VH-VL binders against b7kms5. Designs and how they scored, part 228

Target 1, 80 residues: b7kms5
Amino acid sequence: DTFETVRNTIRIESEVDESLRQLCHEERITKETWLEAAYLYLCEKPEELAQVIQLAQERLSQRKAIADYKRAKTMQERFL
Key: E = the ipSAE of ESMFold2; O = the ipSAE of OpenDDE; V2 = 0.75 times the mean of E and O plus 0.25 times the DockQ between their complexes.

## First folded at step 13 (VH-VL)

Design vb9 (framework fv_miptenalimab)
Fold by ESMFold2-Fast, scan of step 13:
Structure vb9 (fold): chain C 80 residues (1-80), chain A 124 residues (1-124), chain B 107 residues (1-107)
Amino acid sequence: as target 1 above (80 residues)
Amino acid sequence: QVTLVESGGGVVQPGRSLRLSCAFSGFSLSTRGVRVGWIRQAPGKGLEWVAHIDYDDEKRYSPSLKSRFTISRDNSKNTLYLQMNSLRAEDTAVYFCARTSFYDSLGLRYMDVWGQGTTVTVSS
Amino acid sequence: DIQMTQSPSFLSASVGDRVSITCQASQGIRSYLAWYQQKPGKAPKLLIYAASTLQSGVPDRFSGSGSGTDFTLTISSLQPEDFATYYCQQLYSYPWTFGQGTKLEIK
């Protein structure tokens, strides 16, 4: 077989997942093929890839920010 | 109150190495979500970002300094470090350590607490 | 790298005056800009982040505006303690870069 695949588990925000599921349903594609196509497309467009990386960095920072704030607050409240 | 105190500066010859320290008081470097780093300022010049390190040991460097400088921390000593190798005359500056704030609406973090700085002079 | 250019490099004004300092980015940075105040011999102090949000404890005579490439720091009524150099910083892309600074001389 030309296509060898790997199995990955990825957690994404529920609202993003719902929007992506709707897109995939409407366009009759799968999340897997959408992810592959999006990455391959962006690899051929370096300027757009840079913008996507910037958005990804913002989203990662925001999630870490919120999670770390909540963890720090919880530890301070329980253990001084 | 959070205070940051830099040390380790001095006069060094070109090509030498120097390690700067920043001692944190009133705040633990082991706190989840912390981001701390170094900013420098050459005499009479503006500010230049050097590097930062997150609580999870993710590091970011100014590309021009990445090959010569290494940022690290020791949580047991509550101290941030900057290892500077192959020093050049253009590295002469006051080196400030800084903590970044918790999070704005974009998830970005700004330098809200700074130390007084330590002076590094690279001269022959 | 994103170049940050401030104007003017030097500004002289009297107590009570309204002054504005501008910062231009070489490319669009959205609202990912901070302003710092530095007094002679001291560390910088954060004044404004996200282009227009005042840091806690900063007097409300300070305000920031702008987005994209053009940004302005305004002091509505200068006080003697506002004698300082002001710097803008972009946080849109690594490496983070600062403007060259604007020296404000009161009186």
Scores: ipSAE 0.000, ipTM 0.600, lowest interface PAE 17.4, mean pLDDT 84

Design wa1 (framework fv_pozelimab)
Fold by ESMFold2-Fast, scan of step 13:
Structure wa1 (fold): chain C 80 residues (1-80), chain A 121 residues (1-121), chain B 107 residues (1-107)
Amino acid sequence: as target 1 above (80 residues)
Amino acid sequence: QVQLQESGPGLVKPSETLSLTCTVSGDSVSSSYWTWIRQPPGKGLEWIGYIYYSGSSYYNPSLKSRATISVDTSKNQFSLKLSSVTAADTAVYYCARTDFKDEGLVPFDYWGQGTLVTVSS
Amino acid sequence: AIQMTQSPSSLSASVGDRVTITCRASQGIRNDLGWYQQKPGKAPKLLIYAASSLQKGVPSRFAGRGSGTDFTLTISSLQPEDFATYYCLQYFNYPWTFGQGTKVEIK
């Protein structure tokens, strides 16, 4: 049996990437396989999946707030 | 996937207020900066101004005394009012989006189809 | 306000030709320059932003160059769908201002 894969480019926070990288190194796994395993595990645990989704929503809101600040700063820089 | 569509009266009498609405789909009106641009028949493009859903705005000094742009987040729309119109305000009016890519400006990446407004008695 | 001057105001070209349009700013605008294509009866379409960045979905035959005050848009091999009016925009300083347009006409 052959696995078909897709290539994704994702951006994650530096602090999270560093922590995940260390975990993967210590456990001898890859970021790709960790992501697959985490998703598959959570799909079988609806209550835990809901908690993860809530955290994801909170992190997305924080990213949007930071983006909003940077955008406003960029528009403000156009005043001479 | 982002689509903008202008609507409003195509005929306005001199001295009255020109009123146009832009309906946004495929994007939230709260996520980008929104703009109006006009083009008199056979002439070039003139930027009118921008609005952000928070109320932050800028108007071209040539129109600042007469122009107001506002956002209605519940309807995902933004609007232009231009007061005291004259024949010189006859133009195709476009709404457009200014977005960002990797923190850099991408001005007017999507436009509405444009709506002709004629100022005539 | 920053004045944007395009040259030429119009040109005639044939399919397959290399076409170059110039835009000059009255003061330095860094790379805060965009190029837009407008076909008769249609809204303008963004081709290039940040002087040289090709918008997604725009053919690679379009290329922008320049910084500061002097900018060019080049169409390396003109296609039938490229006959249009082209506008530059400076977005360095408010108010944002367009050039007067360059009309690319079929010979």
Scores: ipSAE 0.461, ipTM 0.811, lowest interface PAE 1.7, mean pLDDT 92
Fold by OpenDDE, second read of step 14:
Structure wa1 (fold): chain C 80 residues (1-80), chain A 121 residues (1-121), chain B 107 residues (1-107)
Amino acid sequence: as target 1 above (80 residues)
Amino acid sequence: QVQLQESGPGLVKPSETLSLTCTVSGDSVSSSYWTWIRQPPGKGLEWIGYIYYSGSSYYNPSLKSRATISVDTSKNQFSLKLSSVTAADTAVYYCARTDFKDEGLVPFDYWGQGTLVTVSS
Amino acid sequence: AIQMTQSPSSLSASVGDRVTITCRASQGIRNDLGWYQQKPGKAPKLLIYAASSLQKGVPSRFAGRGSGTDFTLTISSLQPEDFATYYCLQYFNYPWTFGQGTKVEIK
């Protein structure tokens, strides 16, 4: 089977990326195919999908909080 | 601005445990990776390991059996313990910050001034 | 562990010269490559991250290029304060590893 693919830039938290990289190496798969497979699996598992979405929202909130803190710090330093 | 400062004994006896602390100011330890790096006199740099603010840590396999990094958010500090030291562990030890943001990592954007630890009887 | 090989180990140059330092990874590391400058008795200083991103406050004469396995640091016009030892760092896989360093000396 042949598939048309698109290029994406995905930034993954370092610890998660390392763990995922190791898993993919051991199972002889790629992060891309892992992501595709995981998404397809979850699409047929609505409760599990909801749990993953919630977790993703929490992680996003954490990233935003960190970004906000850094912006605030930069602003403070600018006016000191 | 962010500042890091190493502290601890500059002399350690063989077989004892090297213990250093890095005090962070100008930033919270709850927002970055915190790393230890060392440099033997006249030689290159070696990554020891780091700790994430959540407590997760990774170590260089060359030191994993002997190295322990911990974080104390209440004191805004993180520490390194290296057990069973030998003369080969004599080095300048640096603490450094790895910044984490949406676009990726910025490794070691801030460093301590470094502290020399000599292993000698 | 991923091996980082810098070349040359040392070089002599004059003020105003264009200087290029190379770093080769033993395997692909995407763009997870940093460059650092170290002067005697001082801690290293971040110059470039993500292979080509210039750290804040670093002069524009410094430039990083490359992806995959081959990377370069270029100083377009060497200044007196640029004589130092330079290190590359891969942070693609653990353990993170440095190159052996390149000493830039006065000719």
Scores: ipSAE 0.013, ipTM 0.701, lowest interface PAE 8.8, mean pLDDT 91

Design wa10 (framework fv_pozelimab; at its last look DockQ between E and O 0.60; V2 from the best seeds 0.00; counts 0 for: pae O 2.7 > 2)
Fold by ESMFold2-Fast, scan of step 13:
Structure wa10 (fold): chain C 80 residues (1-80), chain A 121 residues (1-121), chain B 107 residues (1-107)
Amino acid sequence: as target 1 above (80 residues)
Amino acid sequence: QVQLQESGPGLVKPSETLSLTCTVSGDSVSSSYWTWIRQPPGKGLEWIGYIYYSGSSYYNPSLKSRATISVDTSKNQFSLKLSSVTAADTAVYYCARTDFYDEELVPFDYWGQGTLVTVSS
Amino acid sequence: AIQMTQSPSSLSASVGDRVTITCRASQGIRNDLGWYQQKPGKAPKLLIYAASSLQKGVPSRFAGRGSGTDFTLTISSLQPEDFATYYCLQYFNYPWTFGQGTKVEIK
């Protein structure tokens, strides 16, 4: 009857985390319950879910590009 | 989870080209830098070079004129070709991964089991 | 190319001993140094990167120290599975170069 939980480690952008923490504080909810609610809500809204997935894909591409740039720079520095 | 496996002929004739392939599983060949390292019997380790899937590469100056490393993203593999081999090229050849942990460079965190290549007539 | 010299070339030790291996670079390499363990007939295994960072899954009895030109690998209490050859690697400047190896043998 009680729900079983799993512990996950996630890394998100600082500005997004700050904004989400402020929202959770003002609304008296937790980040965990907000994440669960957001996912469940979007599962009932196929068009909105598709838009969120597109944004997620764009953010993932940006993170990969930044990481690739930094890593390439590190490898390039070994030529000195 | 990450596994590397070398494959290719174990015997190569002098003056010919040594060709080895490394098959990567548990990771995308596009996500890391890939390398070849060799070890002559009873001796130490020598780094051959690296490849990144975009084509960025580096070769040890001792081998640069003869060595080529290439990536096949469709097969999740990378390969080494070493031309004009001599008995001095007899060695166990290892493929290995160079990766980054939270932007920290981590060389050779996973290795293949190695494959002995003997250069003889 | 940067030359990496290990000392000693070999040593004999007993289970439970503290073993220290030294690696010296011919020029400053910051903390761009790794340690690798190779057992007979096997591929080398990463133990430590960035001079002192322990690789996941490696026992805490292994510790790396140093920066610049002088580095050490310490095994605080030698176990039977630790008898192997140990290599240091500098990755500060191309080409990346290994030390000649230190063989840790049963006394």
Scores: ipSAE 0.573, ipTM 0.873, lowest interface PAE 1.1, mean pLDDT 93
Fold by ESMFold2, look of step 16:
Structure wa10 (fold): chain C 80 residues (1-80), chain A 121 residues (1-121), chain B 107 residues (1-107)
Amino acid sequence: as target 1 above (80 residues)
Amino acid sequence: QVQLQESGPGLVKPSETLSLTCTVSGDSVSSSYWTWIRQPPGKGLEWIGYIYYSGSSYYNPSLKSRATISVDTSKNQFSLKLSSVTAADTAVYYCARTDFYDEELVPFDYWGQGTLVTVSS
Amino acid sequence: AIQMTQSPSSLSASVGDRVTITCRASQGIRNDLGWYQQKPGKAPKLLIYAASSLQKGVPSRFAGRGSGTDFTLTISSLQPEDFATYYCLQYFNYPWTFGQGTKVEIK
């Protein structure tokens, strides 16, 4: 009857993390319970879940573009 | 489990074009920097150049613009063409990956097994 | 192009010996140096990147040191599987260049 947990690490944009930490502090919850609650809530709301997935896809694309830019800069610096 | 495998003809006549393909498995050719390196028999290693899948590339000036590297994302492959070959181009040719671990550049972390190309009439 | 000079070009050693190979760059390359091991008939294998970072799966008896122009690869206790040719690589500036190699042989 106990909850089994898995340890994971995630990387969150600094400004989003700061806002989420403040929300969790004010509501006296943890980021972990917020993530679980958000997912469980959305599982029953297919239209809202689709919107979240679309935003997540956009953010993933933006993060990849930033990483690709930094890596390209590192490779270009080798001309000096 | 990243694996690279070179393929192509092992014998090329002088003045012809050497053409090799590297097949990538366990990774996407779209996600890293891809390199050709060669080693003449009994000698050291020479970096030929690299390509990024979107087309940015650089070649060793020692090859005097004879080398072209290209990517085929649909087959998960990248290739080397070396034009106007001579006996000096006889070597084992390796394909290799350059990647980033936590944004730290890591050169040639995986290599193919190598394929010998002999330039001879 | 940056020239990489290894020394010695070859050495003989016994199992259990401490082996040190040096690599010198013709100009400063910061820590943009890799070390590779090549056994006969095989492709090179990455041992060390960023001068001192050990690649995953490489035994801890391998250690890289140095920055700027002078670099070393040390094998703290030579094992039978360590007899091979070792190459350094500078990747500071294009074209990327290898040292000429150091062959480590059984004494």
Scores: ipSAE 0.463, ipTM 0.822, lowest interface PAE 1.6, mean pLDDT 92
Fold by OpenDDE, second read of step 14:
Structure wa10 (fold): chain C 80 residues (1-80), chain A 121 residues (1-121), chain B 107 residues (1-107)
Amino acid sequence: as target 1 above (80 residues)
Amino acid sequence: QVQLQESGPGLVKPSETLSLTCTVSGDSVSSSYWTWIRQPPGKGLEWIGYIYYSGSSYYNPSLKSRATISVDTSKNQFSLKLSSVTAADTAVYYCARTDFYDEELVPFDYWGQGTLVTVSS
Amino acid sequence: AIQMTQSPSSLSASVGDRVTITCRASQGIRNDLGWYQQKPGKAPKLLIYAASSLQKGVPSRFAGRGSGTDFTLTISSLQPEDFATYYCLQYFNYPWTFGQGTKVEIK
């Protein structure tokens, strides 16, 4: 089998990224193939997929909140 | 990719209010600071001010009494109003984005093409 | 307001030349300095941010250096498309202010 791949830039939270890297190293797989496999697995598991989506939405909300705070702080400092 | 486009009248009479709108595509206005900059013909650049999607704004003190920037998240637009214009306000007006890369401020990484506004009777 | 002074106001150079533009701030601005390129009839384009960080898509022949009050933009080997006006920007304190510009012309 042959696959065409698309290069993407993915930013992952540092602790999660480290844990994932360790897992991939131990299992002799890559983060890319892990993500592909995980997605395909979840596509066949609608209940589990829904749970992962909910978790992803929560994490996104947290990222946005943190980003907004950091931006506001950075801009506020320039009044000094 | 992110695109910005200015729109509004190219001619304004003295003492009237200059009004421009910047339409943003390829990105949500809820994620960045949105800025207006102007350039008189044959001259340098002047920072006017910025607005965040929350409504927080700041203006150049040289224009603070006359400038108002607003944001409309539903239309993915932000606007500039400059009151009591004179010939000195004749310039190309640019809208631009200020963003953050890895918590680093990145001013004006994207610009509109600019729109000439002439103040004349 | 912090004043930004560019030097020179204009210069003439040939393709292949090394070009250096200087920007001096009236007070310390840490590394909150950007460089922009503007061609006639076009909007400015971001080249460098944070004094030395190259914007994505910008050729590596462009380099920014400096911290505090003295900053430089260097074009290691001038290309035909590099003839333009260059501006520095401080965004350390409000109001944000530009230098007066440096026009790079063909010799």
Scores: ipSAE 0.262, ipTM 0.794, lowest interface PAE 1.3, mean pLDDT 93
ESMFold2 (binder alone), look of step 16: mean pLDDT 93; pTM 0.952
OpenDDE, look of step 16: ipSAE 0.034; ipTM 0.758

Design wa11 (framework fv_pozelimab)
Fold by OpenDDE, second read of step 14:
Structure wa11 (fold): chain C 80 residues (1-80), chain A 121 residues (1-121), chain B 107 residues (1-107)
Amino acid sequence: as target 1 above (80 residues)
Amino acid sequence: QVQLQESGPGLVKPSETLSLTCTVSGDSVSSSYWTWIRQPPGKGLEWIGYIYYSGSSYYNPSLKSRATISVDTSKNQFSLKLSSVTAADTAVYYCARTDFYDESLVPFDYWGQGTLVTVSS
Amino acid sequence: AIQMTQSPSSLSASVGDRVTITCRASQGIRNDLGWYQQKPGKAPKLLIYAASSLQKGVPSRFAGRGSGTDFTLTISSLQPEDFATYYCLQYFNYPWTFGQGTKVEIK
């Protein structure tokens, strides 16, 4: 590899992940290089970056809400 | 990254109360279930119990009458108290994190290094 | 309490060997089964959760399989750093319980 890389585990919502995989396959790129490119692009686009951050915050809130519900349900079931 | 560290006396007299604290860094104690596990020398592992930041807790029935786990969100710590100890309580005590992913528990994905507590007169 | 029985209690193997450890639950635990590795003087390390999900940073030579009552941990090609004691854990019902452990030793 040309660049020094850091290994990360990124968990993506299944439908988004599938769509992204398909895109990367068609364009002969990887999810990793797509993420790098997208971030670097957005760093030069403050308005677009703000929009993406807003969307990311909304998605995080949804994940937290779902996680809290599932956690409560899962833990409750273990008392049965 | 998430780190856990046990602290407390390494020696406790019989009939007294064992008291340990786990300090968490790299994560808030408000996000996971925090667990105590112990291992007598040369023996297997025993689950003691866990606590959530809200105060919800559960204990191993084998220790329920003697064990108390508490959480201090302001210090990002949680603690274990084990009363009326005997030689049978001599063990390495570990604190650990239990998290969730995709509707599944992820038990003990992070551990403290463990601290030996010896019960002796 | 649900009893977890590991087999074997110990085994001897060489580097490069395929190693399989089994864990049997006294009753059905779905896929609520974890595998841990412990080296002398160190805390256990999570390898597998949900019976077959590989923990972040764990080499792909480790694999977990099974559901219900019978579970296996497989090391496809044993490495020098893999000699250790392995434990299964059920977290389906309280209290959570560990297997007695399997010590993997150098042949």
Scores: ipSAE 0.031, ipTM 0.731, lowest interface PAE 5.5, mean pLDDT 91
Fold by ESMFold2-Fast, scan of step 13:
Structure wa11 (fold): chain C 80 residues (1-80), chain A 121 residues (1-121), chain B 107 residues (1-107)
Amino acid sequence: as target 1 above (80 residues)
Amino acid sequence: QVQLQESGPGLVKPSETLSLTCTVSGDSVSSSYWTWIRQPPGKGLEWIGYIYYSGSSYYNPSLKSRATISVDTSKNQFSLKLSSVTAADTAVYYCARTDFYDESLVPFDYWGQGTLVTVSS
Amino acid sequence: AIQMTQSPSSLSASVGDRVTITCRASQGIRNDLGWYQQKPGKAPKLLIYAASSLQKGVPSRFAGRGSGTDFTLTISSLQPEDFATYYCLQYFNYPWTFGQGTKVEIK
């Protein structure tokens, strides 16, 4: 069976990565296959997919807020 | 692709207010810090100040009493007003972006083409 | 305000030469230093940020080094398009200040 694949790089939160790494190790799977399986499963579950999208939007908003705070702090420290 | 374009009068009379606008495309004015830099003919670069869409700003002390930078998020523009101009304010005025790559501060990664403002009667 | 002094103020060079420009800060600025290239009649272009980080799209012949007070920009093999004025910028403390510029001229 031949799959055509693409290589990509993603950056995720360290605590999430550690939890996912532990899960993959215990269950004998890879992060790539977990991601594929999770997406495919959710595509068959519209209500669950909607909940995941909402969580993703909330996490994205929090990441932006934290990034904005850090950037503002960096600009502020230039007042030395 | 990020592009910046200055616009405004090229001639300003002494004692009047110099007004310039920078139109931003390919990026939101809410995503970065925006700045004005000037260069008198044949001379070096002078940083005027920055603005962030929330209202946070800083002005070079040499210009603080006369300079105001503002943001219009609905038009994706930011502007410079410099009051009480004299011949010493004759310069090419550039708008530019200050951004962060990962967590690294990156000043002036994109510039407008510049607009010459001559202060003359 | 932190004063930035570039050396030399001008130099003449030939295509293929190794060119080094120095920038000195009047006080420590960590690695908060950028290098900009300006061609006649054009806006400056960012080459290097954080003293040594090459901007995307800038040729690898440009390299920055240094920290604290002493910084260098090196062009390992000068090309025809590299004849320009180069400016350093400290962004450690407000107001941010540029060096006076170094003009790289054709011999």
Scores: ipSAE 0.575, ipTM 0.870, lowest interface PAE 1.1, mean pLDDT 93

Design wa12 (framework fv_pozelimab)
Fold by ESMFold2-Fast, scan of step 13:
Structure wa12 (fold): chain C 80 residues (1-80), chain A 121 residues (1-121), chain B 107 residues (1-107)
Amino acid sequence: as target 1 above (80 residues)
Amino acid sequence: QVQLQESGPGLVKPSETLSLTCTVSGDSVSSSYWTWIRQPPGKGLEWIGYIYYSGSSYYNPSLKSRATISVDTSKNQFSLKLSSVTAADTAVYYCARTDFYDEGIVPFDYWGQGTLVTVSS
Amino acid sequence: AIQMTQSPSSLSASVGDRVTITCRASQGIRNDLGWYQQKPGKAPKLLIYAASSLQKGVPSRFAGRGSGTDFTLTISSLQPEDFATYYCLQYFNYPWTFGQGTKVEIK
């Protein structure tokens, strides 16, 4: 009868985390339960799910570009 | 936990191409710089080169004409090809990770177990 | 290329001893120096980076000092598992180069 859980470590943008934390505090829920509820809700709404996946793909692309720039700069400074 | 594992033939004939693959787990190959290092039996360590998933690479000048490092993000792997091998290329080959931050780098913080490649006829 | 020279090439010591290994760069490398431990048949393990920064999980008996051209690795109280070969690495300038190694043997 009890939920069996797994532990995950995730890294999200600080601005997003601040907004989510504020929402969870105001609504008296946790980040864990919000994530579960959001995913379950979207699984029942294919069109909305597709929009969320598109946004996720765009955000992933942006994060990779920023990380790539920072890494290249750090390494290049060693070889200038 | 980050783990690296080398794979490839243990014997290569002189003049042929040595080919090794490193499989990464516990980290995305897109998140760090990846390197190959070798060690001839009973001798010291020699840095071969590094690669980033975007294709940015630097090679030891002594090996640049023969060495190519490539990355396969779909398999979370990176590979070394060393052409025109001779007995001098006999060594244990290691793959390793270099991590970094705004103020610097953490060189070779995780290593594979190493794979011996012998060059002989 | 920057040449890294270690001294001594080998030393014999007993458990509990204080051991010091030196690494010298042929030109200034700031603090871009790492120390690695290698046991027979095993891959090297990072002990120290940025000349003095202890890697997570490495015992506090290991300490690095130095900047510029002269660097030391000190093991304050040698343990049985510390008998190994130690390598320094400069990562200041291309190509990155290792020292020739210092073998720490049981007396």
Scores: ipSAE 0.014, ipTM 0.657, lowest interface PAE 7.4, mean pLDDT 88

Design wa13 (framework fv_pozelimab)
Fold by ESMFold2-Fast, scan of step 13:
Order: structure tokens, then sequence, then C-alpha cells
Structure wa13 (fold): chain C 80 residues (1-80), chain A 121 residues (1-121), chain B 107 residues (1-107)
């Protein structure tokens, strides 16, 4: 019958979004179904899941470094 | 593995100044916002204030006239001084970190274990 | 200052139960809301920030929802280690203020 769904918002890098949007358009799927399929696939493959988590941790670290830089630059320009 | 640890006297006499230090390890005190939070026995949490290493700070208006938070970057520590204490200041005092990710705050993502300060003669 | 009201003040639950705690702000705070867990004799632990963002290392059974003035924390399947007091925090406007706490007790 129908799937019970939840709405949420996520922010991803522009380049990644562009690439994913192109893939979804060419394959006639949605970002929502791609996300669901990717997660379900990885849940059954522990070694691959571990690699994805490592990449996610690296990307998060880069985002944090950029955010920390912007914060420090704002504080520097405010007080100097 | 950021760790925070409070230290200071567990007993302070009425009218004196309460002085606590928080030692930070696993992170530079210059990279985040640092805060003090207290909890009277059997009661809820009360935010005291924050400090950034540059001197930027804000204090809870209920405590502003008595509270001072300072940073010592050479020791990687920050401290709280609360003057003119009374029995109402008896509480567990926590130090904590507020970090910044992307475009927002991550408030109090690491806490010290807490230190009980009793105001009594 | 912005007043944060939690309900209920306490609840009793069994392992495996779905538990929902609510937090209401006296004025709009966008999504600047955090949830904390405190066990007896221990420091609080951050569970959720920005109303719905799960902190690293926190089990996925914890979920936050809401924006503006009305917020909920849900524990989808209560575990023995989840019996604790839960606090919400608004960090939209200074001074930052906590709710009064909700104690989740074993039935």
Amino acid sequence: as target 1 above (80 residues)
Amino acid sequence: QVQLQESGPGLVKPSETLSLTCTVSGDSVSSSYWTWIRQPPGKGLEWIGYIYYSGSSYYNPSLKSRATISVDTSKNQFSLKLSSVTAADTAVYYCARTDFYDEGFVPFDYWGQGTLVTVSS
Amino acid sequence: AIQMTQSPSSLSASVGDRVTITCRASQGIRNDLGWYQQKPGKAPKLLIYAASSLQKGVPSRFAGRGSGTDFTLTISSLQPEDFATYYCLQYFNYPWTFGQGTKVEIK
C-alpha cells in the first residue's frame, strides 16, 4: 500500500549534490530512494560500511576545520 | 578524547570568593568556547557564563555582578571566581566546552566530572 | 529570559518501551535546542543538538524533533542504561536556559 515516511533536511557539499542530482536524473530515481538503498545495502556489508564511515569521519573533520577557521577569522577581525 | 577536570576548595565560607579551575586536555583552550554550569543538590542545571580565549564573554544576569571567568592559555586552563557567596551558592560546579561546527553551536559537548562546593561556616 | 518547561516531570517505564519527553519554550528559539542525559552522581551528556542532530557516539534510538517552541525527545526502545534524568537547553538567546528535567524511572 503506502510507505510511512519522515521528512528531514540535510546539507551536503554542492559538488556532491550536483553529481548525485545528475545520477538520479539519468537513472530515473530520487535522492530519497538513493539514500534509502545505499544505507540498506551497506547495512548488509560490514567491511564496506566501515570504509564509508571512515570517509564520513574524514569529511566531517574537514568540515569542522573549515568551520573552526571561519570562527577564528571572525573573532580575529572583530578583536584585531 | 577531550577531557575537562574541575579543581578547587570543596568548602567556602559565607561572604568569601569561590574559586574554581578547569584543566583542559586533548584540545587547546584557544579553539573553543568554555563555560561553567552549576547544579544545587537535588535541583536542575543553571548556566553561569562563557569565555573565549580572546576575552569575549557573557554571564547569566543572575550572577553577572559576582561572577568572573578567565582563561590561562599557557596552562590550558580556565577559571571561575564567584564573590560574596551564600548558602544559595552550594552546588556541584561543572566546566564544559561549546564547539562550533558548520554554521552553529554544539553546546556542552564535553563536561568535567563536577566538583561539589559547599558554602558553610 | 526564555523559560523552558519540560513535561512530564517524571515517568516510569519498562525496558523496550517507547518514551517521549516534551520541552516547550516561552518564545521562538528556531532549532537552537539541545538534549542532555544525566545519571545519578554523573555529569550530563549531550545527546542531541540543533533540535534533531544526533551527537557522535549516541545510540540511534534517541531522536529529537521540533522547531520554534515545541520540541520532543523520543527513545524508541528503552534500554537499562537509559534510566536517567533528561534536560533540554535553549541556546538561541542569552542567558542560555535549561528545562527543569524529566526523570525516567524503572517500572
Scores: ipSAE 0.000, ipTM 0.604, lowest interface PAE 16.2, mean pLDDT 86

